# VHH binders against RNA 2',3'-cyclic phosphodiesterase, part 14

Target 1, 188 residues: RNA 2',3'-cyclic phosphodiesterase, of Aquifex aeolicus (o66967)
Amino acid sequence: MKVVRAFVGFFTSKSINEVAERIKKEVDLKIMGKWVEPQNVHMTLQFLGDITEAQAIEVIKNLQEISKKNIPFRIKYKGLGVFPDVKRPRVLWIGVSEGANKLTNLAKEVARLNAKKGIIPKNSKNFVPHVTICRIKSYDRKTLNELLRKYRTVEFGEDEVNKIALISSTLTSVGPIYTVVEEFYLGG
Below, E stands for the ipSAE of ESMFold2; O stands for the ipSAE of OpenDDE; V2 stands for 0.75 times the mean of E and O plus 0.25 times the DockQ between their complexes.

## First folded at step 8 (VHH; framework vhh_nb_b201)

Design n04 (from m05 with Y107W; at its last look DockQ between E and O 0.54; V2 from the best seeds 0.00; counts 0 for: pae E 5.7 > 2)
Fold by OpenDDE, look of step 8:
Structure n04 (fold): chain B 188 residues (1-188), chain A 122 residues (1-122)
Amino acid sequence: as target 1 above (188 residues)
Amino acid sequence: QVQLQESGGGLVQAGGSLRLSCAASGFTFSTYAMGWYRQAPGKEREFVATISSGDSTYYADSVKGRFTISRDNAKNTVYLQMNSLKPEDTAVYYCAKEYLDWSGPDWYFDYWGQGTQVTVSS
C-alpha cells in the first residue's frame, strides 16, 4: 500500500528566516548543526508520519471542516528552546507567546478530528508551539545555556495564521522536500 | 538505552554484492524510521538510504537502483542490500535511528552505531 509521510501545519513568514540567520551568526561555530532551509521553515500542528492515501483524504476533509470554523489569528514569536532538554539538546526552536493558546486549540482540534477517523500518529506527542530552526549536531554547553537565557524573553516578530495544510515530506540526500498536498484558508 | 549494531561489512570485488544488517534495541523499533549513512576517508558522512515506519524507502542518487533498504520489525533489524558495488562505495557504513520530535517530518537521525567497514576493490 502506498503511503505518504505527512504533517499538518503551515509555513512561516520570512521574518523567522532572518531570526534564524541572526542566531546562527551569533553562535558561530559553538553550536553546529543542520539549520532548517528557508523554504522549509514551518509550524507543525500535527505530525502524522506515514499515512495512506485514504487517510490523507480524511485528513483533508478534517482540515476543510476546521478551516470553516476558525478565523485567522496572530501569533508572536518569543524565546528560544530546545528539544528534548538542555542536557541533550537535539533541536533548537523559536517559541510562541501570544496566540499560543489559539494555536494549541487548533492543533488539538486537528488531532481530535483525525483521531475520530482512526488517524493517530505512532509517536504521538503533546503539541508544543514552536518553529524548529536547527537540528543540533554539536554544541558548547555554556554557549547554548547563555543563548537560551539571553533570548528567553526576546520577541522575534509576528505571523498571521491564516491557513492550514496537509504537507508531505520527501527525503533527499540534501534534506527534505515539503509539498503542500492541500491547504485551506481560515475563513470562519 | 538505544543501541545500534552494524554487521555484514567486508571486502568485496567491484560488481559484487554485500548485505549489511543493523540490530536495534532500546526503543520501539517499528515506530521509527531507520537509515544508513556512510563516511569515506576524508569525506563527510553522507546519506545512503532510509526506510520509514511505513516501509517507504528513499535513496541517495548515487546508490539508487543498486542498494535496497529493508526492515524486519519482528527482529528489530534494518538491512542494506548492496548490489553492483563500486570502489566509490568504499566507506564505513553507519546505521541510524530517526529522531522524532514535535515537528516531526524533516528526517533527523540522532543515534548511530559504531559502523561497519565496506571496502570495494577494483
Scores: ipSAE 0.483, ipTM 0.754, lowest interface PAE 1.4, mean pLDDT 92
Fold by ESMFold2, look of step 8:
Structure n04 (fold): chain B 188 residues (1-188), chain A 122 residues (1-122)
Amino acid sequence: as target 1 above (188 residues)
Amino acid sequence: QVQLQESGGGLVQAGGSLRLSCAASGFTFSTYAMGWYRQAPGKEREFVATISSGDSTYYADSVKGRFTISRDNAKNTVYLQMNSLKPEDTAVYYCAKEYLDWSGPDWYFDYWGQGTQVTVSS
C-alpha cells in the first residue's frame, strides 16, 4: 500500500520567503543547519506523517468543508524564536503576531475533522503559529542570543491567509521536495 | 524513555557483508521513520539510509545499491544489510529515530545509542 508524507498548510508570500537567506548571511556560519529555501517557506497547520491514498482523500474532503466555512484573514510576521527552548534550540522560526488566534482556530478545525477519520496529527499537541527558517545542527550561543534579541520586535511582513492545501513531501538526498496535492480557497 | 540499541558490528574483510540491528523501545515504533547514520574518526556524522513508517527507503549515494535498510514493526527493530563492504565504510554506525515534536514535514533525526563499530579491512 502506497503512502505519502504530507501536511496541511500553505506556502508564504514573498513578504517573508527570503528571510531565511538574509538571516543565514547575517550569522555567517555561526548558526549551522538546514536553512529553508525561499520556495519551501511555509506555515504548517497539521503534520500528518505518512498517510495512505484513502486517508489523503478524506483529508481533501475535510479541507473542502473547512474552506467553505472560513473567510480569508490577515496575519503579520513578527520576531524570531526557537523550539523547543533557548537552552536546546533545534528550530529557528519566524513568529506571528496579528492573526495568531485565527491560525490556531483553523489548525484546531483541521485536526478535529481529520481526527473523526482516524487521522491524528504527528506534530506537537500545542499548536504555535510559526514559519521555520532553519533546522539547527550547531550554533554559537552568543550569536543566537543576540539574533533573538535583535529581532524580537521586528516585523518581517504580512500575508493574507486565503487558501489551505494538502502538501506532500518527498525526501531526497538533498532535502525535501514539496508538492501541492490539492488546495482550496477560503470563502468557498 | 526512548531507547535505541545498535548491534551487529564487527571486523570484516573488504567485499564482505554485515547486518546491523537496532532494537527500539519507549515510543510507538511503527509510526516513526527510522534511519542509520555513521561517523568515521575525525569526520562529522553522515547520513546513510532512512526508512519511512510506510517502508519507503532513501540512501546516500555512496551506499546505494550495496546497503539495504528494512524494518520489522512486530519486533520494533530496524536493520541495515551491508554488502560489498569497502574500507571507506569503516565507521561507528548509529541508529536514529525521527524527531517529530517541532520538526513538521521535514526529516529531523536524533541519536540515543552508543553506536556499533564496523571495521572493514583490505
Scores: ipSAE 0.020, ipTM 0.423, lowest interface PAE 5.7, mean pLDDT 85
ESMFold2 (binder alone), look of step 8: mean pLDDT 84; pTM 0.847

Design n05 (from m05 with T31D K97R; at its last look DockQ between E and O 0.05; V2 from the best seeds 0.00; counts 0 for: pae E 5.4 > 2, placed apart)
Fold by ESMFold2, look of step 8:
Formats: C-alpha cells, sequence, structure tokens
Structure n05 (fold): chain B 188 residues (1-188), chain A 122 residues (1-122)
C-alpha cells in the first residue's frame, strides 16, 4: 500500500518568509540547524504522518466541508519561542497574536472531522499556533536566551488566512520538499 | 524500511551499571535526533533521554547525573550508559527516532524499537 507523509496547513505570505534568513545571519552560527527556506515557511494545523491514498481522499473531503463553514480572517505574527521549552530547545518559531484563537478553532475542527474517519492527529495535544523558522541541532544558551528576550514583543508581519490545504512532504538531506495535494479557499 | 534494535538489557544488582545499545538502519541516521523511553509494569511510557543530531543531550530529572546518552554516527548506533542503578529503574527500555517537524511542546517519535528489559534487584 502506497502512503504519503502529509499535513494540513497553509504557506505564509511574503510578510514573514524571510525572517528565518534574517535571524540566521543575526545569530552568526551560534544557533545551528536547518533554517527554513522562504518558500517552505508555513503554518501547520494538523500533522498527519503517513497516510494512505484512501485516507487522503477523506481528508480532502473534510477540508472542503470546513472551507465552506469558515470565512477568511487576519492573523498577526509576533514574538519568537521554542519547543518544547528553553531548557530543551528543538524548534525555533514565530508566534501568533491576533487570530490565534481562530487558528486554534480551525485546527480543532480539522482534527475532529478527520478523527471521525479514523485519522488520528500526530500533533501535540495542545495546539500552539506557530511558524517554524529553525529546527535546532546545536546552540549557545546565552545567545538563544538573548534572542528570545529581544524578540518577545516584536511584530514581524501579518497574513490573511484565506485557504487551507493538504500538503505532502518528502524529507531530503537538505530539507523537506512540500507539494500541495489539494487546497480550498475559505468561504466556499 | 526503518529498523531500530535494542540490546544490552538484563538483570543487574542495585548500584551497578549497564549499557544499552540501539542499532539503526533504513534512514540517514546522522540527520535524526534519537531518544530512550522506558515503561514499568502498570505505568505509562516515560521519557528518559534524547540526543539531537548535533549531539545536544536532554535528560529526565529522575536520571540526570546517572545516565548518559551518546551516539556513534559511523555505526548508526545510539547508547544509554546507566550508572548507579536503582530498583526504580526497572523497566522495558525503548529506542525511538524523533520527528523532524515539531508541531508543539510534546516530544513526537515516529519509529520505535521492540524494547529491552532492564531489571534492577536489591
Amino acid sequence: as target 1 above (188 residues)
Amino acid sequence: QVQLQESGGGLVQAGGSLRLSCAASGFTFSDYAMGWYRQAPGKEREFVATISSGDSTYYADSVKGRFTISRDNAKNTVYLQMNSLKPEDTAVYYCAREYLDWSGPDYYFDYWGQGTQVTVSS
């Protein structure tokens, strides 16, 4: 049986897609890892892991239904954070201020409909709206702490969330390659 | 196909030491963080240690200072050196590969070994 590695989400606009490269230059090799390329900057609503073609069809049907029930909304990107926490930083990310609750509700609805079809989320149980900019491999603790403090209240930009997609990924030695399998515009 | 095979478990006296190994195949080992988890009878599986692809290490509070995780990328192997063992360390120990795409504060692992039993007697 053929499977694809996939998630539900959307790509960001140009408003923040260069932030990873800017921060990478600022830290000057004191935070090392896989920094996200501008074309790959995205928001994940639900990570699906490996799914079959039959499961992908069910996800697509669910996304179409969700798109009809939701209208576009604004989000604002603010601050930097890490997962899982500052003692064990594995992911550096940009947070969301305005629109975070709407993103959370959208992610819950995606997970709810997919669960009805036996497609169980692979994400953390506590959804945190975020945009990954670096998957950290090594870091200087002082540099990371100063970076997080400096950017805590900085606003990076904004987007209109007007579509959701099923996106497949292929991991390569230089990073993931993403392909939009199907997308739907909110409001119909 | 991703394969993880643990070895090195067994029966050991309290205060003793044991070294677990996990041989990995079917993926580019050096690109992935690896971890150890354990599960005692009647309990949930719990985090023990992880090592990033860049060799940064993280430990559960209950094992910090006693256990050391390490890796050998040339042998595609991750190790757990366990010193000063206590009866409370008795569990099945699992090797796991981490997700590369973190989506929240919890650890996620997409492949697991079969586990190796560690029993610490008084």
Scores: ipSAE 0.044, ipTM 0.445, lowest interface PAE 5.4, mean pLDDT 86
Fold by OpenDDE, look of step 8:
Structure n05 (fold): chain B 188 residues (1-188), chain A 122 residues (1-122)
Amino acid sequence: as target 1 above (188 residues)
Amino acid sequence: QVQLQESGGGLVQAGGSLRLSCAASGFTFSDYAMGWYRQAPGKEREFVATISSGDSTYYADSVKGRFTISRDNAKNTVYLQMNSLKPEDTAVYYCAREYLDWSGPDYYFDYWGQGTQVTVSS
């Protein structure tokens, strides 16, 4: 059966790319990793993994429904964090302050509707509003800790969340290519 | 405790074939994508192939058409069938487990085996 690797989310504004570049420059070689390509920077509401075409259709229907009953809202980016934790960091991300609850509710609604259709991602975790900027390969612990402390309360700007999309990914030798399968504007 | 153990490496003549295995334990194998990497002396570790939990496969251009990645969930094992081997395929081959979080499908791997040596003679 044909499957597509996909997630629900939206691409962030260019301002986040600038922040990521600034952080990268600041830490220099003390934190090494795969930094997310500018065109790939995104917010994930739900990672789906491999889904069938039939499932994709159901997800699209769900997103359409969600988009009709939700209006655009603003989010503020604030702070840096890591997954899974500071002892063994694998992912560096930008957090969300204002609008986080609205994002969370949106993510929960996506998950809820998908679950009703039997679409339940494997290894699902609780939603954490974040924008991944780096996959960490090696790091200086002191530098990382200082970085996280330094930017704990720093705001990095705002975005308007005005659309949600089903996005597929294709692996290439230089990284993933994301393709919008279908998107819907909020405020229907 | 996540564990990955590679086997099947060895010496093979150019044009020959080899089948690598990776035995996994300590996690729900069927929920994770698995991958193969390789590292030649003096070179960086490079991606070879990956197979998703839904059996979708992806290959590096350098091995496409020659290598086949597969998995047996009942045996918690991922395989790499290597055909038409070339001297430039000589490397230590590593098995890896995909790291999954909300960041999505960017094919990052977090657990690695100890590796198995593959040597292709001309």
Scores: ipSAE 0.306, ipTM 0.637, lowest interface PAE 2.1, mean pLDDT 91
ESMFold2 (binder alone), look of step 8: mean pLDDT 84; pTM 0.853

Design n06 (from m05 with S53Y G104S; at its last look DockQ between E and O 0.09; V2 from the best seeds 0.00; counts 0 for: pae E 7.1 > 2, placed apart)
Fold by OpenDDE, look of step 8:
Structure n06 (fold): chain B 188 residues (1-188), chain A 122 residues (1-122)
Amino acid sequence: as target 1 above (188 residues)
Amino acid sequence: QVQLQESGGGLVQAGGSLRLSCAASGFTFSTYAMGWYRQAPGKEREFVATISYGDSTYYADSVKGRFTISRDNAKNTVYLQMNSLKPEDTAVYYCAKEYLDWSSPDYYFDYWGQGTQVTVSS
């Protein structure tokens, strides 16, 4: 059975990509890991994992429905965080303040409709609005703590959420290649 | 507690074959991608192959067509069939478990085994 690794979401604007680059520069080698390539920086509404072509079609239908029922909205990026926690950080991300609730509701609607079609990602977690910028391999604890403290209340700009997409991933030796399978503008 | 144990390494002549196994425990094996990495002396650890929980496979260009990754969920085991081995394949081979944060569809691995030595003689 042919499957595709995919997620529902949207790519962030250049402004937030630039923020990620600045953070990378600031921490220098004190936080090492796989930094997300600028062209790959995105917001994930739902990571689907491996789905069949049939499932992909259903997801697309769901996204189309959702897009018709929702209008564009703005989100504000604020703060840095880590997953799973500061004691054993594995992922560094940029947070969302304003618009977080709308984003969460959108993510929940995506998950709900997909679930109705039996599309339920394995190891599913509750949605947390964030933009992953680095998968941490090693870090200086002091540097990380200072970084998180420093940027706790710092705003990094805004994006307009005006479209959602099913995006597939192909793994390569230099990282993943993301391909928009289908996208829909909010508001129809 | 996640545990990964590699086996099957050894000495083989160029052109020969070898099959590595990795026994996994401490997590729901069938819901994670598994991977193989290798590290040659004086070199960085490099990606070799991965298999998703949906049996999608990806290979490094250097091993594509020669290596095959597979898994047996009933045995919590991932395999690496290595054919047409070359001296440059000599390395310690490590089994790895996917780290799932569900924020990105790319593969990120943690929890490495102790590794198994593969030596290919010319």
Scores: ipSAE 0.310, ipTM 0.661, lowest interface PAE 2.1, mean pLDDT 91
Fold by ESMFold2, look of step 8:
Structure n06 (fold): chain B 188 residues (1-188), chain A 122 residues (1-122)
Amino acid sequence: as target 1 above (188 residues)
Amino acid sequence: QVQLQESGGGLVQAGGSLRLSCAASGFTFSTYAMGWYRQAPGKEREFVATISYGDSTYYADSVKGRFTISRDNAKNTVYLQMNSLKPEDTAVYYCAKEYLDWSSPDYYFDYWGQGTQVTVSS
């Protein structure tokens, strides 16, 4: 029984792909970890974990259905945040202002259709639209707090959300490779 | 298959101590952060403590100074030493595996054990 590690989402446009590098330089080693490379910057609508090839086929069918029922929309990237919280920062991310509600509705629709096919990731959580820029290993508390305050109202760019994809992750000696398994353009 | 098995819960008088254990299998334990969460009846599950794959520890304010999380990578086990227990610590305690390695596309917890009951009486 063959298993793929996958998520539903899309890669961001060039408008924000370099933000991780800019912020990494600004914090000058006071926030250390795995900073996301521009080509890997993405929006996750649902992380699936390890799924079988049969399950992947069902997800693909669901994404095709969803793409036919949804129109492209704009999102704006604004602000920085952390998961799970500022006392335990593990993930530094860029937030979404305009279009966050539409992303949330899209993520709920993905989860709903996958659940009907018995594809329910083990850890449910509230969906928060975000783009990860660093997986934090260590940090200076003062630096992080000032960074979050400084960027609270900063806009990093925009995207048009016009497609959704099933994306797989393959571990290599130099890091993960993300591969688009199938993608579907949102239609009118 | 990822398996997490909690133990060490029970009934204890306020001011007492308990040590929870979580035996883990089905994954490379040393490369993942591990955590403890708790849920009292009618309340949402809340964070208690976590230990990173780099051994950094983090605690909820309500338990800081009283609880200590630790891990033994040779035994694939994470522990929660709970001292100076209070009635408000009464809950089911859950062990969790976190995706904080470089191969994860995003942050989440991918498994919660069945939990172990901790009851603190007056």
Scores: ipSAE 0.015, ipTM 0.272, lowest interface PAE 7.1, mean pLDDT 84
ESMFold2 (binder alone), look of step 8: mean pLDDT 82; pTM 0.824

## First folded at step 9 (VHH; framework vhh_nb_b201)

Design r01 (from m05 with D55G S56R; at its last look DockQ between E and O 0.11; V2 from the best seeds 0.00; counts 0 for: pae E 7.2 > 2, placed apart)
Fold by OpenDDE, look of step 9:
Structure r01 (fold): chain B 188 residues (1-188), chain A 122 residues (1-122)
Amino acid sequence: as target 1 above (188 residues)
Amino acid sequence: QVQLQESGGGLVQAGGSLRLSCAASGFTFSTYAMGWYRQAPGKEREFVATISSGGRTYYADSVKGRFTISRDNAKNTVYLQMNSLKPEDTAVYYCAKEYLDWSGPDYYFDYWGQGTQVTVSS
């Protein structure tokens, strides 16, 4: 059976990509890890993992439905965070302030419709709007804490969420290759 | 296709030891970090340990000093030596492969194996 690794989401604007790069430069070697490539910076609404072609078709149908029922909205990026926590950080991300609720609702709707079709990701956690920018390998605790504190209330710009897509990922040892399978503009 | 197969689980008395193994295939093993997670009944899956491609190790606080993760690249196998086992270590232990996907979960690993049961009796 043919399987494709995929997620629902959208790529961020150049501005947020630049923020990721700036943060990388700032922390220098104090936080070691794999940093996201500029072309790969995105918002994930739902990670699906490996899905069949049939499932992909269903997801696409769901996204089409969702896109017709939702209108574009703006989000503001604010603050830095980590997963799972500051004691064992594995992921560094950029947060969302304004528009977070709309993102959350959109993510929930995606999850709901997919679930109705039996498409349920293995890791079904509550949606947290974020943009991952680094997979942390090692870190200086003081530096990380200072970083998080420093940028707690810093706004990094905004994006218009005007489309959602099913995106496939081809994983390599140096990074993923993303391909838009199908995308839909909000508002029809 | 990535495949992970855990083994070595079983029943052991508190204070005892077990050594878990995970046989990996379907990817260039030596270039990826590998890890172990565990899930106890009624609890969420939690991180246990990870080892980078270069051999750097990281452990959950709850297992530090007791567990040791290692790897044999020639055998495409990652190990978890568990010493001084406690009843609270009882769980299904899962082997995991690091993934480089920014869309993925809030952890490094995917392609979980089926898991191996570890039961520590008092």
Scores: ipSAE 0.329, ipTM 0.732, lowest interface PAE 1.2, mean pLDDT 90
Fold by ESMFold2, look of step 9:
Structure r01 (fold): chain B 188 residues (1-188), chain A 122 residues (1-122)
Amino acid sequence: as target 1 above (188 residues)
Amino acid sequence: QVQLQESGGGLVQAGGSLRLSCAASGFTFSTYAMGWYRQAPGKEREFVATISSGGRTYYADSVKGRFTISRDNAKNTVYLQMNSLKPEDTAVYYCAKEYLDWSGPDYYFDYWGQGTQVTVSS
């Protein structure tokens, strides 16, 4: 049985997808790691892990139904944060202020419909809207703390969430390649 | 606490073979992707191979066709079979466990062990 590694989500707009490059330049090697290329910057609503082709078909049907029942909405990107926490910063990300609850509700609906089809990712956690910009290998503690404080209230831009997609992830020696399997525009 | 213990390294002549093992504990092994990375002196740690929880494998171009990653979920062990070894394969080899970020598809490997030295002589 063939499987694919996939997630439900969408890619960000041009202005926000260049934030990783701008922050990388600002910290000038004092935060080192895999900085996300602009074309790969995205919002994840649900990570599915390995799913079969049959499961992918069910996810696609669920996304189509969800797209009909939801209208486009605005989100505002604000602040920087880290996962899991500042003592162990592994992921640097951009947060969401306006529209965070709507993103959370959309992610819950995706998870609910997929769960009805037996598609329950193994490492489910409470959804936190975020856009990853760097996977940190090493960092200067002072630089990271200053960066987080500087950007805590800074708005990076906004986006209209008007589509959702099933996206596959293929790991290569240079990182993941993301491919849109199917996408649906939200109803208006 | 997650623990990874690599073994099976050593000195081998070019063209020879070695099998590395990585014993894992402290987590539900079958649900995570596992991988191998290596680091030669003066170079950055580089990707060698991964195997997903579902058994899909991925290889660096430099080792494709010569190395095979596999896993035994009953023994919580991941293996790297290395054939047709070249002097350029000389490195410390590290076992890694997949880290999945909070709710995201983007992940990297972490929980590096002490590594096992592989030395390929001409």
Scores: ipSAE 0.014, ipTM 0.268, lowest interface PAE 7.2, mean pLDDT 84
ESMFold2 (binder alone), look of step 9: mean pLDDT 83; pTM 0.851

Design r02 (from m05 with Y58R; at its last look DockQ between E and O 0.25; V2 from the best seeds 0.00; counts 0 for: pae E 6.6 > 2)
Fold by OpenDDE, look of step 9:
Structure r02 (fold): chain B 188 residues (1-188), chain A 122 residues (1-122)
Amino acid sequence: as target 1 above (188 residues)
Amino acid sequence: QVQLQESGGGLVQAGGSLRLSCAASGFTFSTYAMGWYRQAPGKEREFVATISSGDSTRYADSVKGRFTISRDNAKNTVYLQMNSLKPEDTAVYYCAKEYLDWSGPDYYFDYWGQGTQVTVSS
């Protein structure tokens, strides 16, 4: 059976992508890792992993429903964070302040509808609104800590969340290639 | 320094089996997903299989049911058991270290071995 690696989410604007690039330049070699390419920077509402074509169709239907029931909203990016924690950071991300609740609700709705169709991600975690910018390989602890402190309350701009999409990924040696399977604008 | 070294490749007749091994070093093996890719002449490198740190597996459709990926954390080794080999399986097989994305949606492969040649004759 044919499967596709996929997630629900949306790509971020150029402005936040540029922020990611600035952070990369700032830390230079003090934080080594796989930095997300500007064109690949995105918000994940739900990671689905490998899903069947049939499941993809169901997800698409769910997204269509959700998009009709929700209107566009603004989010503000603020602060930096890491997963899973500062003691063993693996992922560096940009946080969300304003609009976080709306994102969370949207993510929950996606999860709820998908679950009703038996589509449940293998790694079920509570949704944390964030934009991943780096998968950390190695780091200078002092630099990382300083980075996190420095940007703790820094706002990085805004985005309008006006669409959601099912996005497939093809893994390559240099990173994933994303393809929008189908997208829906909020508000119908 | 991260190092990956593949072994076990060779020439085999169609319908035969091979078991590839990848010895890993330079990182905490048990905390990372591992994967196999392959590249045939004139083709792009393609995904074959991956195994998470929790032993969750994923396979390309073309190898599903024939290939099995496994790992031995005590030996820092990932394996690819290849059964029912076909001529179209002929390729250089690469071992990859994969980042586990704590939030999704993707895994990144940041290190690759030199590869091991697998040739399946008709």
Scores: ipSAE 0.023, ipTM 0.314, lowest interface PAE 5.2, mean pLDDT 88
Fold by ESMFold2, look of step 9:
Structure r02 (fold): chain B 188 residues (1-188), chain A 122 residues (1-122)
Amino acid sequence: as target 1 above (188 residues)
Amino acid sequence: QVQLQESGGGLVQAGGSLRLSCAASGFTFSTYAMGWYRQAPGKEREFVATISSGDSTRYADSVKGRFTISRDNAKNTVYLQMNSLKPEDTAVYYCAKEYLDWSGPDYYFDYWGQGTQVTVSS
């Protein structure tokens, strides 16, 4: 059966799209890994993994319903963090200050409606609002600790969350391509 | 603890075939994408092939039409059938497991086995 690798979310605005490249240059190879290209910078509300075309249709119906019941809201991007923790950092991310609870509620609503249709992503973690900028493979501990401290209270920008989308991931020889399968404007 | 063990490498003449196997343990194999990477002497490790949990496959351009990735969830094993081998395919081949805990939609592989040597003579 045909499947697509997909997530529910949205791409960030120009306000933070280049932060990954700027931070990569600042750390000067002392944090190595897969740094996210500007066109790929995004907020994930729910990672679905592999879903069938029939499941994708159900997700799209759920997103349309959700879009009608929610209005646009502001989020502010603030600080850097890592998952799972500073002792074993695997993901470097930009955090959310204002609007974090609204994002969390939106992600829970997406997951709830998809679960009613039997779409329950395997081995997912609890939702934490964040924008990934690097998937870390190696790092200098002093450099990472200083980076996190330096940026703890720095605001990188803001977005208006005014749409949600089903986005597919296609792996190519030069990296992933994210394609909007279907999107809905909030308050529509 | 995740463990990946590659096997099936060896010496083969150009135009020949090999089948690599990767036995996996320490995780729920059927729920993760698996992949093959390779590293030739003096070169960076490069992508060869990946197979999703739903059996969707993707290949590097250099191996399309010659290599086939497959999986057997009952045996927790991923395979790479390599046909029409060229001297340029000489490398250590690594099996890789997708990291999913905080992964986005990208296939980010964060665990590799020790590898199996493939040598293609002319």
Scores: ipSAE 0.015, ipTM 0.327, lowest interface PAE 6.6, mean pLDDT 85
ESMFold2 (binder alone), look of step 9: mean pLDDT 84; pTM 0.841

